# Ledger of designs, part 6: VHH binders against Type II restriction enzyme HgiEI (hgiEIR)

Target 1, 274 residues: Type II restriction enzyme HgiEI (hgiEIR), of Herpetosiphon aurantiacus (Herpetosiphon giganteus) (p25260)
Amino acid sequence: MAINPITRNKIKDYLNSFIQQQLSVYRERSLREFQDVDSYLPSLSKDGDLKPFHASLIPASIMRLNRFERSLSTGLGSTFEECTRLIALDHHAVALRNYDIQAALDQAQWAAIDQLISIIDRGLKHQTPSLNQMLEQIQSIPLTGILETHIVRADLYIQRHDGSELFFEIKSPKPNKGQCLEVMQRLLRIYTIKQQSAVPVKAFYAMAYNPWGISRASYRSSNTKKYTDFSNAVVIGQEFWSLIGEPSTYTELLEIYHEVGLAKSAEITQKLLQ
Key: E = the ipSAE of ESMFold2; O = the ipSAE of OpenDDE; V2 = 0.75 times the mean of E and O plus 0.25 times the DockQ between their complexes.

## First folded at step 1 (VHH)

Design v2 (framework vhh_vobarilizumab_d1)
Fold by ESMFold2-Fast, scan of step 1:
Structure v2 (fold): chain B 274 residues (1-274), chain A 127 residues (1-127)
Amino acid sequence: as target 1 above (274 residues)
Amino acid sequence: EVQLVESGGGLVQPGGSLRLSCAASGFTFSSYAMAWYRQAPGKGRELVAGITSGGSTSYADSVKGRFTISRDNAKNTLYLQMNSLRPEDTAVYYCATTEVEIDSSGYYEYTTEFDYWGQGTLVTVSS
């Protein structure tokens, strides 16, 4: 097993707490049931989840399922971050979530990073972004001699046993353009800060799974391919979890989620399908 | 259709050596990364060693320095030379294709994108 029994139990405990929180949020209903238009119109929602046209057309049971699924989807990303930290601790020397790097770089280099992201935002004709080309441009920029200190945060930091460093931005497997640009900017900042590192450094856009299939070749996000260095910057599903642990880590983690799901099945079903 | 046939397993004493072979057919062997996996009784499959189409190799920490993976593209054959065998090396050894590799600071991570597995060959290390 890539995930040892102690870590497995920590993940189970974390996911049990997550499910209980999701069910608690579901229990705190702000969405009014649609009886008729006159009774629905004065409905209030502090969370902004009124859907008058959906409520008019769709059975309440389906609306409840949709609400639960949306809340689960939003929260599930946080479970991936915690699971990566717990698993990485078993395989690497250091694993830290929300890791801050404070660094002083020449003013011109910070500006160059922002300018390169602006170029990607405007669109490259017949080309995709290249981390290596962008980093070479940043390194060749004339320096002003004026240093600016910035703090750059990585979602996950790993130091391997040989001292090499890995940085991850863990984001949606179906990103919008803004998310792609944000990640690329973060990777450029990390690489530029670490330019003089005595140990190898790699920084990645990490996706917990591939919505289109198992293999990298099946991946179909046009935003990812257009606005990131897909070949060098992006790690998807089993590729990502293998870097955190071992090749079997992805399937073992899915088995843990499945076990928690089975254990919670009756409680979830009763609350959603009553 | 892809077919992988492992051979070379057997009973050896601790400290002994074995050479495993995997004969591949049904695909362009030279274009694919290949790996050896093993499964001990009651345990899941674990990666032992991998080799890229270009010949770059990677090993599990437990076998590094003792095992050597190699390939002969002219013969469509993958090899695993196992030296200084230990009782904990006792397992069924499987040959598999791999599709994706990630270089992580001088290391390769292998993914089993295709479930093209051989039938396996048993290695038992005991006296």
Scores: ipSAE 0.000, ipTM 0.076, lowest interface PAE 24.9, mean pLDDT 81

Design v3 (framework vhh_vobarilizumab_d1)
Fold by ESMFold2-Fast, scan of step 1:
Formats: structure tokens, C-alpha cells, sequence
Structure v3 (fold): chain B 274 residues (1-274), chain A 123 residues (1-123)
């Protein structure tokens, strides 16, 4: 009962609308057809969508279904963001998406953050990043006395009832190296900006689900474990949704998605497969 | 490749109304969460209102009840209806997007910003 009936209905209505939008757009979008080599060769794509060897081997109907699935998957990210906001508002004092933090820090501290990320990028051969150790290094750096103002965005900001603050970067559960480094840089910037905060602050790399299983122990992304502070920076699936709501939030949310999917099943198959 | 163009700003007296528009091009607008931010002279950028691809909305406490965010996916346009304007609403207003691809694993977040439109509330 982590998701109350009013919020449940809001999520259900939102997902129904989302599916209708996806189905509406599907019939209007087309992929480049491969009828023969001569017809295909002059094809142009502004966004780099040409896959000549795939198109020549795979029927156009399969390519269209694949495109729909990819578009749906991309859009699901937005559903996770909205669901986090709606659920968090039932459990916390404040929940805001795309929250900007403006701060003036010594230029040496900004430079130190960039240097630490560069070190991780070049490889830590026998160790993994430590958020606490990196923050200690940033705090101990000699200051120049010259301030630079930067704006740092968090995907989700939560203020708990006790005044403590949570910041989330909500990203892929299967990140590449660059994504790991960008998240770590963002977390270091948030923590450094908030170093003199009167209230407790935590910032996380948040993943909506675990592609390898329900438990943290099953998670197997080598990039995440190598290029992030996995133990302190990353919250996965049930862990993440528990912070947003309660321990049962993840399973209750999946039940809502499933209920919408069952209700829309016939319409989806009729529109896409007929 | 996403381009955002804000319009509708101007000078208005306290208690007046304005409607801001943000036209999006170069991408699939309907898949993006959208937001309005503002930056007052000498202050930082702050969130005013947000809207999901499905139409769910959120507002800063300072504008709740006075501002309404909406979107028209057929026109690729985001709107902000501003009523009962106050001098403290004076700012440059920006629209922004967030694009997330959870399944591709190569690039999952893109934030695009418009150039801004100035709103001045004075006598």
C-alpha cells in the first residue's frame, strides 16, 4: 500500500495516455524500405537511422516493430521520472524534477572535480572510485580566492520531512563508461556545492530496475562497478523506489504498469500486428 | 539537433497576464518532458513549472494557482499561462527538455535549452 489509490489512478491515467501517444506516432513514422539495392542506395537520413545490412536482411515489418519498441523504451524513461515525482509527493515534503543548483565555488574546487574524473577515466588499475575519498581531496585543496559560478542540474530533488535533501541522477541501468563518469562528476559537484549545508545531503546514481535480477547482489555491469562508487553512489531498482516511497513501491508500481499493459494488450496488438 | 524558441514575453503591469510559448523543432517533442525555468536579474535559475510527455504537471510554490503549464503535441509547442503577475515574477523565462533512453545504453540524457524570453512586471 505504498502507492495510495489516488496516486495509483494518476499513474494509470498517465500510462494510458503514454501508450496512446506511442500508438498514434507509430503509424505516422516510417523506416527506410529496402526493396532493392538501387532504390536504397540514394537514401538519406538526417539522424543516422540507415542500417543497410539490417534492412536488406530483415523484413520492414520487423524493423518497424523494433523501431516502436525502441521509441517506447526511450519514452519509458519519462514515465519513471513522472512516477517518481507523483509517488515522492505522497512520502516527502518536496519533490521536483530537473532541479537546478546554482553555486559559486573556488575555481580550484571545480578544477579538482574535473581532475579526479580525469584520473578515473585514465584508469584505476587496482581500485574503484571512492566518493568519500574524492570529497576529502576536494575539501583539502588549496583555494585561490577566485570564485566561479556554475549551475548543476539534478534529475530529481527530494526534501524529506526532517529537512534532509536527496538528489538523483536517473540513468540507464547498463551505462557505458562515459555515462558513469558524467554521473560521478555530477554527484561530486552536488556534494561540493552542499558541503556547508545545515541539513544532511545525499546524491545518487539511480536506476529504475536491475537488468540482472531483483537483488543488488545480482547486478553485473562492469562499467558501473569499475567507474562509480558502486557501494555509496548507486541505488538500483527496489532500493531506489524504496527511497522514493516504501519497500513495496517497486512491486506495486510494476503491478500498475502490468494492469495498464493487460488493458491495452488487444489494442496494441491490433494496431501494430494488423 | 533539438531547437527551442521561446516567445510571448514583454512588459506588463502588476496583476496582468501573459502567455509564453516554446516551439520545438528537430526532434520528437511528444517523447520529452518539458519545463519552464526563470532567471531574475542577479539571481540563479529556478524551476517554475514542469510537464511530462503524458501531461502530468508540477509547479513551484511561488506560482501555484497563478501559472498553468500545458503542451500541444500536435503543434510541438509548450505553453505557460501566467496570471496575477507580480514584480517578483520579472525574469528571463527559458524552456527546456530532457530526453532519456533507458534501453540503448549509449546516450541516455540530453538537456536542451531555449534562448529565453524576457518578462518584465512593472508599473
Amino acid sequence: as target 1 above (274 residues)
Amino acid sequence: EVQLVESGGGLVQPGGSLRLSCAASGSIFSEYAMAWYRQAPGKGRELVAGISSGGSTSYADSVKGRFTISRDNAKNTLYLQMNSLRPEDTAVYYCTTEYVDFWSGYETTLDYWGQGTLVTVSS
Scores: ipSAE 0.000, ipTM 0.111, lowest interface PAE 18.1, mean pLDDT 81

Design v4 (framework vhh_vobarilizumab_d1; at its last look DockQ between E and O 0.02; V2 from the best seeds 0.00; counts 0 for: pae E 20.3 > 2, placed apart)
Fold by ESMFold2, look of step 2:
Structure v4 (fold): chain B 274 residues (1-274), chain A 123 residues (1-123)
Amino acid sequence: as target 1 above (274 residues)
Amino acid sequence: EVQLVESGGGLVQPGGSLRLSCAASGFTFDSYAMAWYRQAPGKGRELVAGIYSGGSTSYADSVKGRFTISRDNAKNTLYLQMNSLRPEDTAVYYCAAGLDYWSDYEPSEYDYWGQGTLVTVSS
């Protein structure tokens, strides 16, 4: 089994706490429900949550369910990051979240990365250059001799038992353009910092699941395909979880999520649909 | 059955013009974003122009000011007017259709594709 019983229980405990926090946040944000026009229209919302036409047409229990599901979906990203750490600690030599790399590179190298991102940003419907093409261009830039120090953070760092290093940016499988550019900039920075490493280094845009299907070929986000090197920069679903643990890790983790969901089913139903 | 059928390709001299058409059937044309893509010899497929169901358009920088995308919802037909053609415009041109995603700001990935029509700009 890719997820041992101790780690499985840690994941269950974490997910139970996550659901409890989401139910607590839902209660605080859902107190402004539609009862009548005279009470709803004067309402104030700190979070911009008022939807008078939706609230007047749609039963309050369904509105509560929709708000909970959206809040849960937003928070799931954090659960992927923590589950990744817990699993990786059992399969690799080092596994660290929020890993900072402090590095000094020539000013021209930092600027070349920003220039490449600007080219991607300005290119409408042209294919993004491959990672290798971009890294070769950065390596060829005439150096100024002036060093700048920056800190670059990876969402997850792994050192494999053979000494090779993996860096992950764990983000949405449906990014907007800006999110694609930010991830690509970070990957270019990590690769450039690690260009002279004595061990193999890989850095990835990691997607916890594929919302279109099981195969990479089914993936449909035009933003990702246009603004990233999808073939080389992205690991998705099965690919990602296999790197973190083993080939069965994705299935095993989803089963743990389902088991926690089943155990919480009555509480969720009671709090949302009464 | 959904069909997209391109027509209007051919051989044209540099500086000339062509008008491509894409006849659509089997879906509610008015509800779909439509696009023209092209694939030059030895190259990947690239977006040329797109038009949303609401009529907003976008163009690749390489064709802006020379090409005009339009749609006729009464005839279920997408058009591409290509002026001031250059040898680099030589490609197979494909019609594509897909549902819009409001939060995407870009055309969604397209669900339906045509067979393509060849445009050659030479001599």
Scores: ipSAE 0.000, ipTM 0.093, lowest interface PAE 20.3, mean pLDDT 83
Fold by OpenDDE, look of step 2:
Structure v4 (fold): chain B 274 residues (1-274), chain A 123 residues (1-123)
Amino acid sequence: as target 1 above (274 residues)
Amino acid sequence: EVQLVESGGGLVQPGGSLRLSCAASGFTFDSYAMAWYRQAPGKGRELVAGIYSGGSTSYADSVKGRFTISRDNAKNTLYLQMNSLRPEDTAVYYCAAGLDYWSDYEPSEYDYWGQGTLVTVSS
């Protein structure tokens, strides 16, 4: 097994706590049931949550369920990060979340990175971003001799037993343009900072799953393809989890999620549908 | 063509105020949720404030009580009134737009972005 029993239990506990937290913060009060027009229309909502047409068409329980699912989805990313950390510790020497790299680089190097991101932002009419090409450009820039110190945060840092380093930006599989640009900037910064190091380094945009299918080829996000180096900078699903652990890590982790989900199903249903 | 053009950025002393504007064109402004994001040097882009097509607003905890987001649909313009500015508010501020038809929450993604305007808070 890629995930040992101890780690498995840690993950289960973490996910149970996560679900409990989601259930506890879920504000049932914000959704008003549509009983009739006369009772609903005069209602006031501080948060602007009145949906007279929605509420009139579908049961309140469905609306609650939808809200819960959305809330859970917003927090789900953090669970990927923590699970990744826990699993990585079984397979690698070091695994840290929210890893800050403080580094001094030449002002020209920082500026070059920002400029490249700006170029991507404006839309490359005929070319997709190339991480290698951009890095070459950064390396070739004339230095000013003025050093600036910045902090670059990686969502996940892994040090392998052989001393090599992995950096992951764990993000949505359907990012907006801004998110793509942010990640690309971070990757460029990480590589630029580490260019003087003899330690092998890889940095990735990491997606926990592919919402279109199991294969990379099935992936369909236009933003990712347009605003990232999709071929070299992005790891998806099986690709990501295999780097974290073993080829079976992805499926084993999903099984853990499923087990926890099944165990919590009755509680979730009772809370949301009653 | 969709355009979002930010303005109003500049240098201000701590405790000072600025008002940012975002002029929008090329889409049905009144049907879109709008937002202000900011990116400080060495940090990631973060949400500052959002305003739905219906007028509801949201704020990051760090700016709540100090910043006010508003919109003028007749002028296709988004505003951010920034009061009691702090050095940590120094960033490039970006305007963003996302369709929020029938949405209960913030758009899952913002489709359009401005080029940003720099706000520097320094003594």
Scores: ipSAE 0.000, ipTM 0.205, lowest interface PAE 14.8, mean pLDDT 89
Fold by ESMFold2-Fast, scan of step 1:
Order: sequence, then C-alpha cells, then structure tokens
Structure v4 (fold): chain B 274 residues (1-274), chain A 123 residues (1-123)
Amino acid sequence: as target 1 above (274 residues)
Amino acid sequence: EVQLVESGGGLVQPGGSLRLSCAASGFTFDSYAMAWYRQAPGKGRELVAGIYSGGSTSYADSVKGRFTISRDNAKNTLYLQMNSLRPEDTAVYYCAAGLDYWSDYEPSEYDYWGQGTLVTVSS
C-alpha cells in the first residue's frame, strides 16, 4: 500500500476531527426563519448571512443544508493540503506546507513576470501559455543591475531523496481566471528564483481530483486551458497524488475518505436531517 | 462562553524546561484538533505544535525533539512540555482549537484562541 498504516490512521484521525468539527459548529437554528416580513425585517447578522429573498422563498432546512455543504466544500480543500503533507513525508526527504522562499532578483525580471501575466490576462490570439517560452523570455531580458527582494510562498514544498525539489500551488480543479493567473505568476516566480539551482526543480498547479472523470483527457475547464500551461504546469487527481506518493495513492486516499464517511454516516444524517 | 486559558509561562534560563497548560471550556474539546502557536516580538504568529482528536501529533522543525504536545480529553486540557529552551523560543504562546492547525489560518479565522502566556528565555 502507498499509504502505510500509521499515516492511514493519522489521515483517518484528521478526517474524523474534520467531520466532528463541521458537525459541532453546525447549528440547525443558525439562520433566522422567515415567517413573515414584519418579524424578519429587524433581523441582524454579524457575518452578513441575511438573505431575505432566499429566506422568503426557500425552506430554512434547505438553507441550513446549503450552508453546511458550502462550509464542508471549503474545508475539504484544507484536508487535501494536510493529507498531501502526511503522505509526502512517507515518500520524500522533506515535505513542508506554506513554504516561503526569500529571493533577490533583478527588478527587470520581476517586471517581466508581471508583464507576461498581463499578456495572458489580455488573451493570446494564436497560442496558449507556455512556461518554457515565458521562462526563456524572462532569462533573456536586459538586466538593470538593481535587485529587489520578494518573498514567494508555495502551498507545498517537497524535497525528494535525490535532492530535487517540487513546489505545488494546490487550487480548485475548476478555477476562475484570477486563480489561473495567480498560480501562473507564482510558478514563474518560483522557477525564476530557482533558475541557477544545482538540483532539478519542478513547480505545479495541483488539483486534488478531476471533476470530469479519472482521465486527464476528460478534463474540460476552459479557464485552465486558456490561462495556464495545461500540458506542463497542471497535475490533476491521480497524476498529482502519484507525485506525492505512488500510482495507487489517489484510490487509497479515496478509500480512507469513504471509510470515515461510512463510520460517520448515521451521526451526520441524525444531526443534519432532524 | 467558549474559553481557552493558558498557564505555565514564565522566565527560564537557556537549557531549562517549562510546561504550558491550556484549560478549555464551552465546546466539545475531544472533537477538536488543538494547537500551540507562538508570537515573538516583531514577528508574526507561527505554529509550534498540533495534536488531532485521536492523539496524532505534528511539530515545527525548530522544536522537534525538544517540545512534546499532549492532551487530556477527560480534563479538557492541552499541554506543551518544552525542554532544552533557547532564547529564540521567547514568545507569547497561544492555545488554539480548530480543525486544521496546519492550514494557513489567520488568527481571526481560527475557531477559538486563548489570550496567551509569556515565555521568556534569557541568560
């Protein structure tokens, strides 16, 4: 197995805590019921949760389930980051979350990165973004001799046993344009900082799963294909988890999530549906 | 109603030891991941150690082998045993309760925070 029993138990423990935390903060009466206009109008919300037109049309039970689902979906992203770190530690020399790189580059190179992202933002008429071409442009730009120091953060850093380095930006498998541009800028910054590295370096846009199917060929996000170097920058689902662990890591991880889900099924149903 | 109260901070010589405690009330303690964070003068808040509901632990590289996090679910208490203390460990230490202590949480986004306890390591 790609996920050893100790790490499997850590992931189960983490996901159990995740589900318990989600359920303990779920409040069946967290949303004010809309009985009539006069009783609803004086309602107040610290978090801006009032949706008077939704509340007047949709049963409170449905709104509570929708709120829970949105919270769960957001939290699941964080579970992917932690599971990635735990699994990576079993397969690699170093695995760190929220890894900061402090680097000084010529001001012209920082400017070139921003300019290239601006070009992608405006749209490429006859081509898609290419990391290799953009990096060649950055490397060939005339230097000013003036250095600027920036801090660049990666969601996940891995150092393999041979010393080579992997950097990941772990984001939605259905990104909006802004998220695509943010990731591409981050990857260009990492690669440019590491251009003189003595060891191989790879930086990726990582997606925990493919919403369209298991195969890379099934992936259909127009934003990803238009605003990223899909072929070289993006790793999806099984591809991503295989880099973190082994080819079976993705399916083994899904089995762990499913096992926790089955164990929590009755409790979840009781708390949310009554 | 939710309360996290840290204790055990103080002044200690380099190489000394301290044990921090965090008494929790007003929530289902055994359902939460717990963590210790610290904030040194002039620096941001950083994760020191975390512990899941079932007892699995994680540590910042700077404290591995020196600090031990533990919990007593029956007493709703979190502990941090700090050994071989260094001047660099000087900080206000915060108890935190939340699900994912390894996420990049802003302090205001964590479920619950204590008020902090000062640890000073000086020669």
Scores: ipSAE 0.000, ipTM 0.258, lowest interface PAE 16.6, mean pLDDT 83
ESMFold2 (binder alone), look of step 2: mean pLDDT 81; pTM 0.822

Design v5 (framework vhh_vobarilizumab_d1)
Fold by ESMFold2-Fast, scan of step 1:
Structure v5 (fold): chain B 274 residues (1-274), chain A 124 residues (1-124)
Amino acid sequence: as target 1 above (274 residues)
Amino acid sequence: EVQLVESGGGLVQPGGSLRLSCAASGSIFSSYAMAWYRQAPGKGRELVAGITSGGSTSYADSVKGRFTISRDNAKNTLYLQMNSLRPEDTAVYYCAASDYGLGFWDEPEEYDYWGQGTLVTVSS
């Protein structure tokens, strides 16, 4: 079993609290119903949640469901970070969320990272980004002799029992271009900071699941393939969760989410249909 | 999972008409946003027309008034009626689908599923 009973219960408690918070936020921030123009015009929103053209075209019930689902989708990312931390603690020496790494590097190396990301942003012709090639370029640039200290935050840090280090940016499995570039920049910064490490270091774009199916071969995001080093940087679904725990971690975790969902189903239905 | 198969391409004279079809297999065609893209020799893919799950349509300026996108949810089929064809319309035409029914129109990266394409040649 990749997820022991104690960790299983911690994940269940965390997910129960997460769902409760999502339902509370949904209740407090309900969108105003559009009955007619005159009644809607005086509407105010402290958080800027008014969507007059959506509200006038789309039934309020559908907008409430869509809003809840989008909010839930955004929040699920945080659940993946916490679940990875809890599970990783049972399999590795250290597991920390929002981990800062710090290094003083030549200013030319920081500039090279930004330049390489700008090149990817402008578009490679018939080639995908290569972490190894980019890191070789950063390593080979003429140095200025002027050091700059930078702090880079990883979503998840793991130190294995042998001392080797893993860094993860846990992001959407269907990223937009900006998200891809942000992750690639983060990975280059981590690798450059760790270039003199005495232990092996790996940094990944981690995706909690594959929207196209269980197999890596089924993955189809054009943005991911165009703007990341897909082969070396990206770990998806079972691949990712296997690194965190064991090959069965992904299916065991889905069973826990499902159990929480079943327990919360009546409350969720009641709140969303009100 | 969705598979898209285009048909209806061919050779047509300037001023002629063609109707392209895109047959979708898979469970929930009616909830998808659908689009037609085209790629001319030496150019990137560009949006021709899009239709949301709700039936709202959008067209590229170059085809507005000449092309009509429509969907038949009962047949799981997307159509593109192309009238007053010009040599500049010569391209491989691709059907695309997005799970997000209100997705973006002019970004190919926003579409999850793509067909293999059908060639349209407009020449005498």
Scores: ipSAE 0.000, ipTM 0.095, lowest interface PAE 20.7, mean pLDDT 83

Design v6 (framework vhh_vobarilizumab_d1)
Fold by ESMFold2-Fast, scan of step 1:
Structure v6 (fold): chain B 274 residues (1-274), chain A 126 residues (1-126)
Amino acid sequence: as target 1 above (274 residues)
Amino acid sequence: EVQLVESGGGLVQPGGSLRLSCAASGFTFSDYAMAWYRQAPGKGRELVAGITYGGSTSYADSVKGRFTISRDNAKNTLYLQMNSLRPEDTAVYYCAAEPWGSYDLDSYTEGDFDYWGQGTLVTVSS
């Protein structure tokens, strides 16, 4: 089994805590609404979630449910990151979140990375980005001899038992253009820093699931396909979770989420509908 | 306002015991995961022990079998029972209400929001 019983229980406990936290925030906000004399004209929002036109057209109860769903969606992303760390610890020598790489590269190489991203931003005529071609260009650029030190952070770092390294930028499966460009820039920085590594290195744009289906072939994000090296840089759903654990990790993890959801179903419904 | 207040630190001989407490306020304590971190002189912070709202615990390898993390939800208090203390356990110990995950899939973040207490100093010396 890809997710052992101890890790399974840690994930269940984490998800139960996550649901309770989401419900507590919802209750807190619902109680605060009783104090609002006119919620569509509030003067301040700490979270930047004022929607006066929505509030004018939609009953307050629906607005609260929509806010809860948005909060839940945001929080679910965080659950994927933690689940990835917990599972990876059972399969690999090292697994670290928010891992910093400090490196000194020639200033011309940092500039070349930025230039290549600018080219993608402006649009490639009838072409998509190629990591291999971009890396070859960066490695071949004339050096100035002036070193510049930068810190590059990866969302997840894994060192496998054979010493090889995996780096992941874990982002939305439906990214906007800016997110695509930021990930591509990060991957180029990681690969360039690691260009003389004695061990194999791979860096990926990781997506926890595919919004369009199970298979890679069903994936439909135009931004991802236009602004990333989809074939070489992106790993989706089972592809991603298989790198973290085993081929069955994705389905086993979904089963854990489903089990927690079933156990919390009555409480969630009661708290949200009151 | 979230507040975490540590107590129970002090000077102790090698092989001795101490119990740290962390009093929490400003949030629904029973719904949150809690952790103890420590920072020795000249080193970064390291996770010592963690406990989820459901009571699941985890420990750093250096303290397994010697330290026990526990919580009292009725008192909004986190505890760390430290037994068989060693000189290398000397550090400032911090209580943290851990945001169990720090970013969503739709945005890029620079790290978790951590609310930390002031810390309590534990010195283990002969």
Scores: ipSAE 0.000, ipTM 0.111, lowest interface PAE 18.4, mean pLDDT 80

Design v7 (framework vhh_vobarilizumab_d1)
Fold by ESMFold2-Fast, scan of step 1:
Formats: C-alpha cells, sequence, structure tokens
Structure v7 (fold): chain B 274 residues (1-274), chain A 124 residues (1-124)
C-alpha cells in the first residue's frame, strides 16, 4: 500500500477536523431568508453578506450549499498540502509545507523574472511560455553586482533520499490567468535561487486532479496551456501523486476522502439542508 | 469581498514593543492565508511574516525571535507582536490576504487584498 495504516488514520483525523472546521465557519455566518420584500428590507449584516437579488431569486438552501462548497473548495488546497506532507514522509527524507527559501540574487535577476512574467501577461505571438528558455535568459542577464534578499515560499517541499529536491505550487486545475502567472513567477524564482545547486531540482505547478478526465491528454484549460509551460511545469492528478508516493497513491487517497465523506454524510446533510 | 484595516502603528523608542492589528471584514477570514509586509522609506516592499488559514507561520530572518504573527478567527483579526524594535524596523506595515480556489499559502508576489498601511517609527 502506498499509504500505510498509521498515515491513513492521520489523514482521516485531519480530514475529520477539516470538515468540522468548515461546518463551524459555516454556522457562524447566518443567512437572512427572503420571505417577502417588507421583511427583508430591514435586514442588517456587519460582514456585508446581504445579497437581496440572489436571496429573492434563489432558495436559502441553495445559497447555503453554494457558500459551503465555496469554503470547501478554498480549504481543499490545505488538505492537499497536508496529505502530501504526510504521505511524502513515508517515501522521502524530508517533506515540509509552506517552505521558505531565503536567497540573495543580483537585482538584475529579480527584475528579469518580473519582466518575463510581464511579457507573458501582455501575450506571446503564436507561442507558449518555455521554462528552459526563460531560465537561460535569466542566467545570461548582465549583473549589476548589487544583491537583494528575497523570501520565496513553496506550498510543498520534498527532499528525496538521494538529496534531490522537489518544489510544488498546489493550485486549482482550472486557474485564471493571474494564478498561472503567479505560479510561473514562483517556479522561475525557485529555479534561479537553486541555479548553483549540487543536486537536481525540479519545481512544479501541481494539480490534485484533472477535471476533464484521468488522462493528461484530456486536459482542456486554455489559461493553463496559454500562460504556463504546460509540458514541463505542470503535473496533474495521478502524475502529481505518483511523485509524492507511488502510482496507486491517487486512488488510495480518493478512497480515504470517500470514507470520511460517507462517515460525515448525515451530519453535513442535516446542517446544510435543514 | 474582503476589506483590511490596520491599526497599532506609532512612534516607539529602540528596544520597545508594538502590537499591530488588521481587522478583516466581508469574506471568510479563517480560510484566507494572510501576511504582514513592510516598506521602509526609499526601499522596496518586503515580507515580514505570513500565516496560513491553518495557523502555520513563517518569518523573515531579520525579525525571527522578535516578531510573532497570530490570528483570531473569531474576531476576524490578524496580529503582529513586535518586540525588541530596532531603528531599521521603521516602515509602513501592510496587511495582505490571499484568496483563491486552492491557494491557502501566502505569496510575496500577488495578494487579492491589501490594507492601507500603518506607519511604525523606531527612533529615540
Amino acid sequence: as target 1 above (274 residues)
Amino acid sequence: EVQLVESGGGLVQPGGSLRLSCAASGSIFSINAMAWYRQAPGKGRELVAGITSGGDTSYADSVKGRFTISRDNAKNTLYLQMNSLRPEDTAVYYCAADYDEYGKSWSEYTYDYWGQGTLVTVSS
């Protein structure tokens, strides 16, 4: 098994706590039901949660489901980071979430990274970003001799038993343009910081699953393909989880999420659909 | 939609302490990754400390052991406790929050929401 029983139980405990936190956050936020205009008009919200036109058109139960799903989606990234850390510790020497890299680089190299991202933002003519070409440009830039220290954070850091390093930005499989640019900038910074590394280094845009199907070939996000180096920078679903553990890690992890979901099903339904 | 309002800045002598607060309203505070940045006069903006939705923290080397970032999700408030302040800590301090579908970690490059800043002056 890719996920041993001890790690499996840790993941289950983490996911149970995650669900409880999501439900707790949800309960703290009251929704004003729209029974009629006169009753709704006096409503007040300190947090600006009133949506009179939504509330008048859509049943409160659907609005509650939408809010819960939004919160869950936002929180899932943290679950992926923690699950990868726990699983990776069974397969690799080091696994850390929210790993800080502090490095001093020539100011010209920091500026070059920002300029390259700006160029992608403005649009490339009939071409997609190439991580290798961008890194070659950064390495060849004339240096000023003035160093600037920056801290770069990776969502997940893994050091394999042979000392080689993996860095991951774990983001939505359906990113907007800004998310693509943020990840590409992060990968360029990590690679540039690690340019003198004595061990192999790889940095990835990691997606926990593929919304279009199991195969890489089925993936269809236009933003990802246009604003990232899709072929070299992106790892999707089973590709990603195989780097963390073994080829079966993805399916085994889905089984654990499903088991937690089944155990929590009645509680979730009662709280959201009442 | 999130609004961030910072407070607690002021004048303090070297070796003193200040506590900065950042009150968040609107969006779901407890699931946002948040950070404190600062910008000294004539310098670039730099990350001071970050905290994820789950409470994992990170600090710039220049402030480790002196500053503590924390959050109170019940009050929708982010804090920065600054101890043993030095003249080089003089800067405008900004509160920042990151929000996206999977991005629960903070970033030094892009944040969805920023506060207006609060000035901290460390001088005798």
Scores: ipSAE 0.000, ipTM 0.147, lowest interface PAE 16.9, mean pLDDT 82

Design v8 (framework vhh_vobarilizumab_d1)
Fold by ESMFold2-Fast, scan of step 1:
Structure v8 (fold): chain B 274 residues (1-274), chain A 124 residues (1-124)
Amino acid sequence: as target 1 above (274 residues)
Amino acid sequence: EVQLVESGGGLVQPGGSLRLSCAASGFTVSDNYMAWYRQAPGKGRELVAGIYSGGSTSYADSVKGRFTISRDNAKNTLYLQMNSLRPEDTAVYYCAREDYYGSGKYYSDEFDYWGQGTLVTVSS
């Protein structure tokens, strides 16, 4: 069993709390029901959540379900970060969420990273980004002798028992272009900071699942393939979770989520419907 | 040096109450996820209640509404208030700290820190 019973119970406990928080927050973000035009027109929304044409056409219960699903989707990212930390602690020496690296590099190297990302943004003709090539360019750039300090954050940091280091940006499996560029910039910053490391270092764009299927070959995001080093930077679903734990970690984790979902199904249904 | 010292266990009648204490030294309880686990005879360890560094709490379904986890930051102590105790609550109760030092700080072992446990017996 890749996820031991103690860690399994911690994940269940965390997910139970997560579901309760989602239901609580959802209730606080009250959706104004559409009874009739005259009663709806004076409605105000601080955050711009009014959708009068949707509200007039669609039953309030469906609108509530749609809002809950969007909120849940956003929140699930945080559950992936916490679950990776909990599981990684059973397999690795260190696992930290929101890990900050403070580093002083020559200002020319920081500028080179930004320039390379700008080049990807403008488009590479008939090529995809290569982390290896970009890092070689950064390492070979003429130095100014002027150091500039930056703080670089990784969503998850792991130190393995042999001292080697893994860094993860855990983001959407269907990123837009800007998200791809942000992750690539962060990976380049981490690698450049760690260029003199005495231990092996790997940094990844991590996706908790593959929206197109179980295998890497099924993955179809054009943005990911165009704007990242897909072959070397991206780890998807089972690939990602096996780095955190073991090859069966992904399926075992899904079983835990499903168990929590079954236990909470009546409460969720009752609170969201009616 | 990290130490967790539990106290407050004992024998109580069904419907009674007990408060367990876990005195922590070598670290700050408010900086870590802290939890109470229990192990009944012939069973594995079960998570009873947890408190995250930010103060949010969670409970096993079997104890919700009866047990309350809390901490006193000034005393660096974790508590478990147990009300309406049942024979099924009979177990050794353990205080645990997830061995996690936060941003940039390192944990050198894969095990969480555990106290020695305190026995709670609910019997008439």
Scores: ipSAE 0.000, ipTM 0.112, lowest interface PAE 18.8, mean pLDDT 81

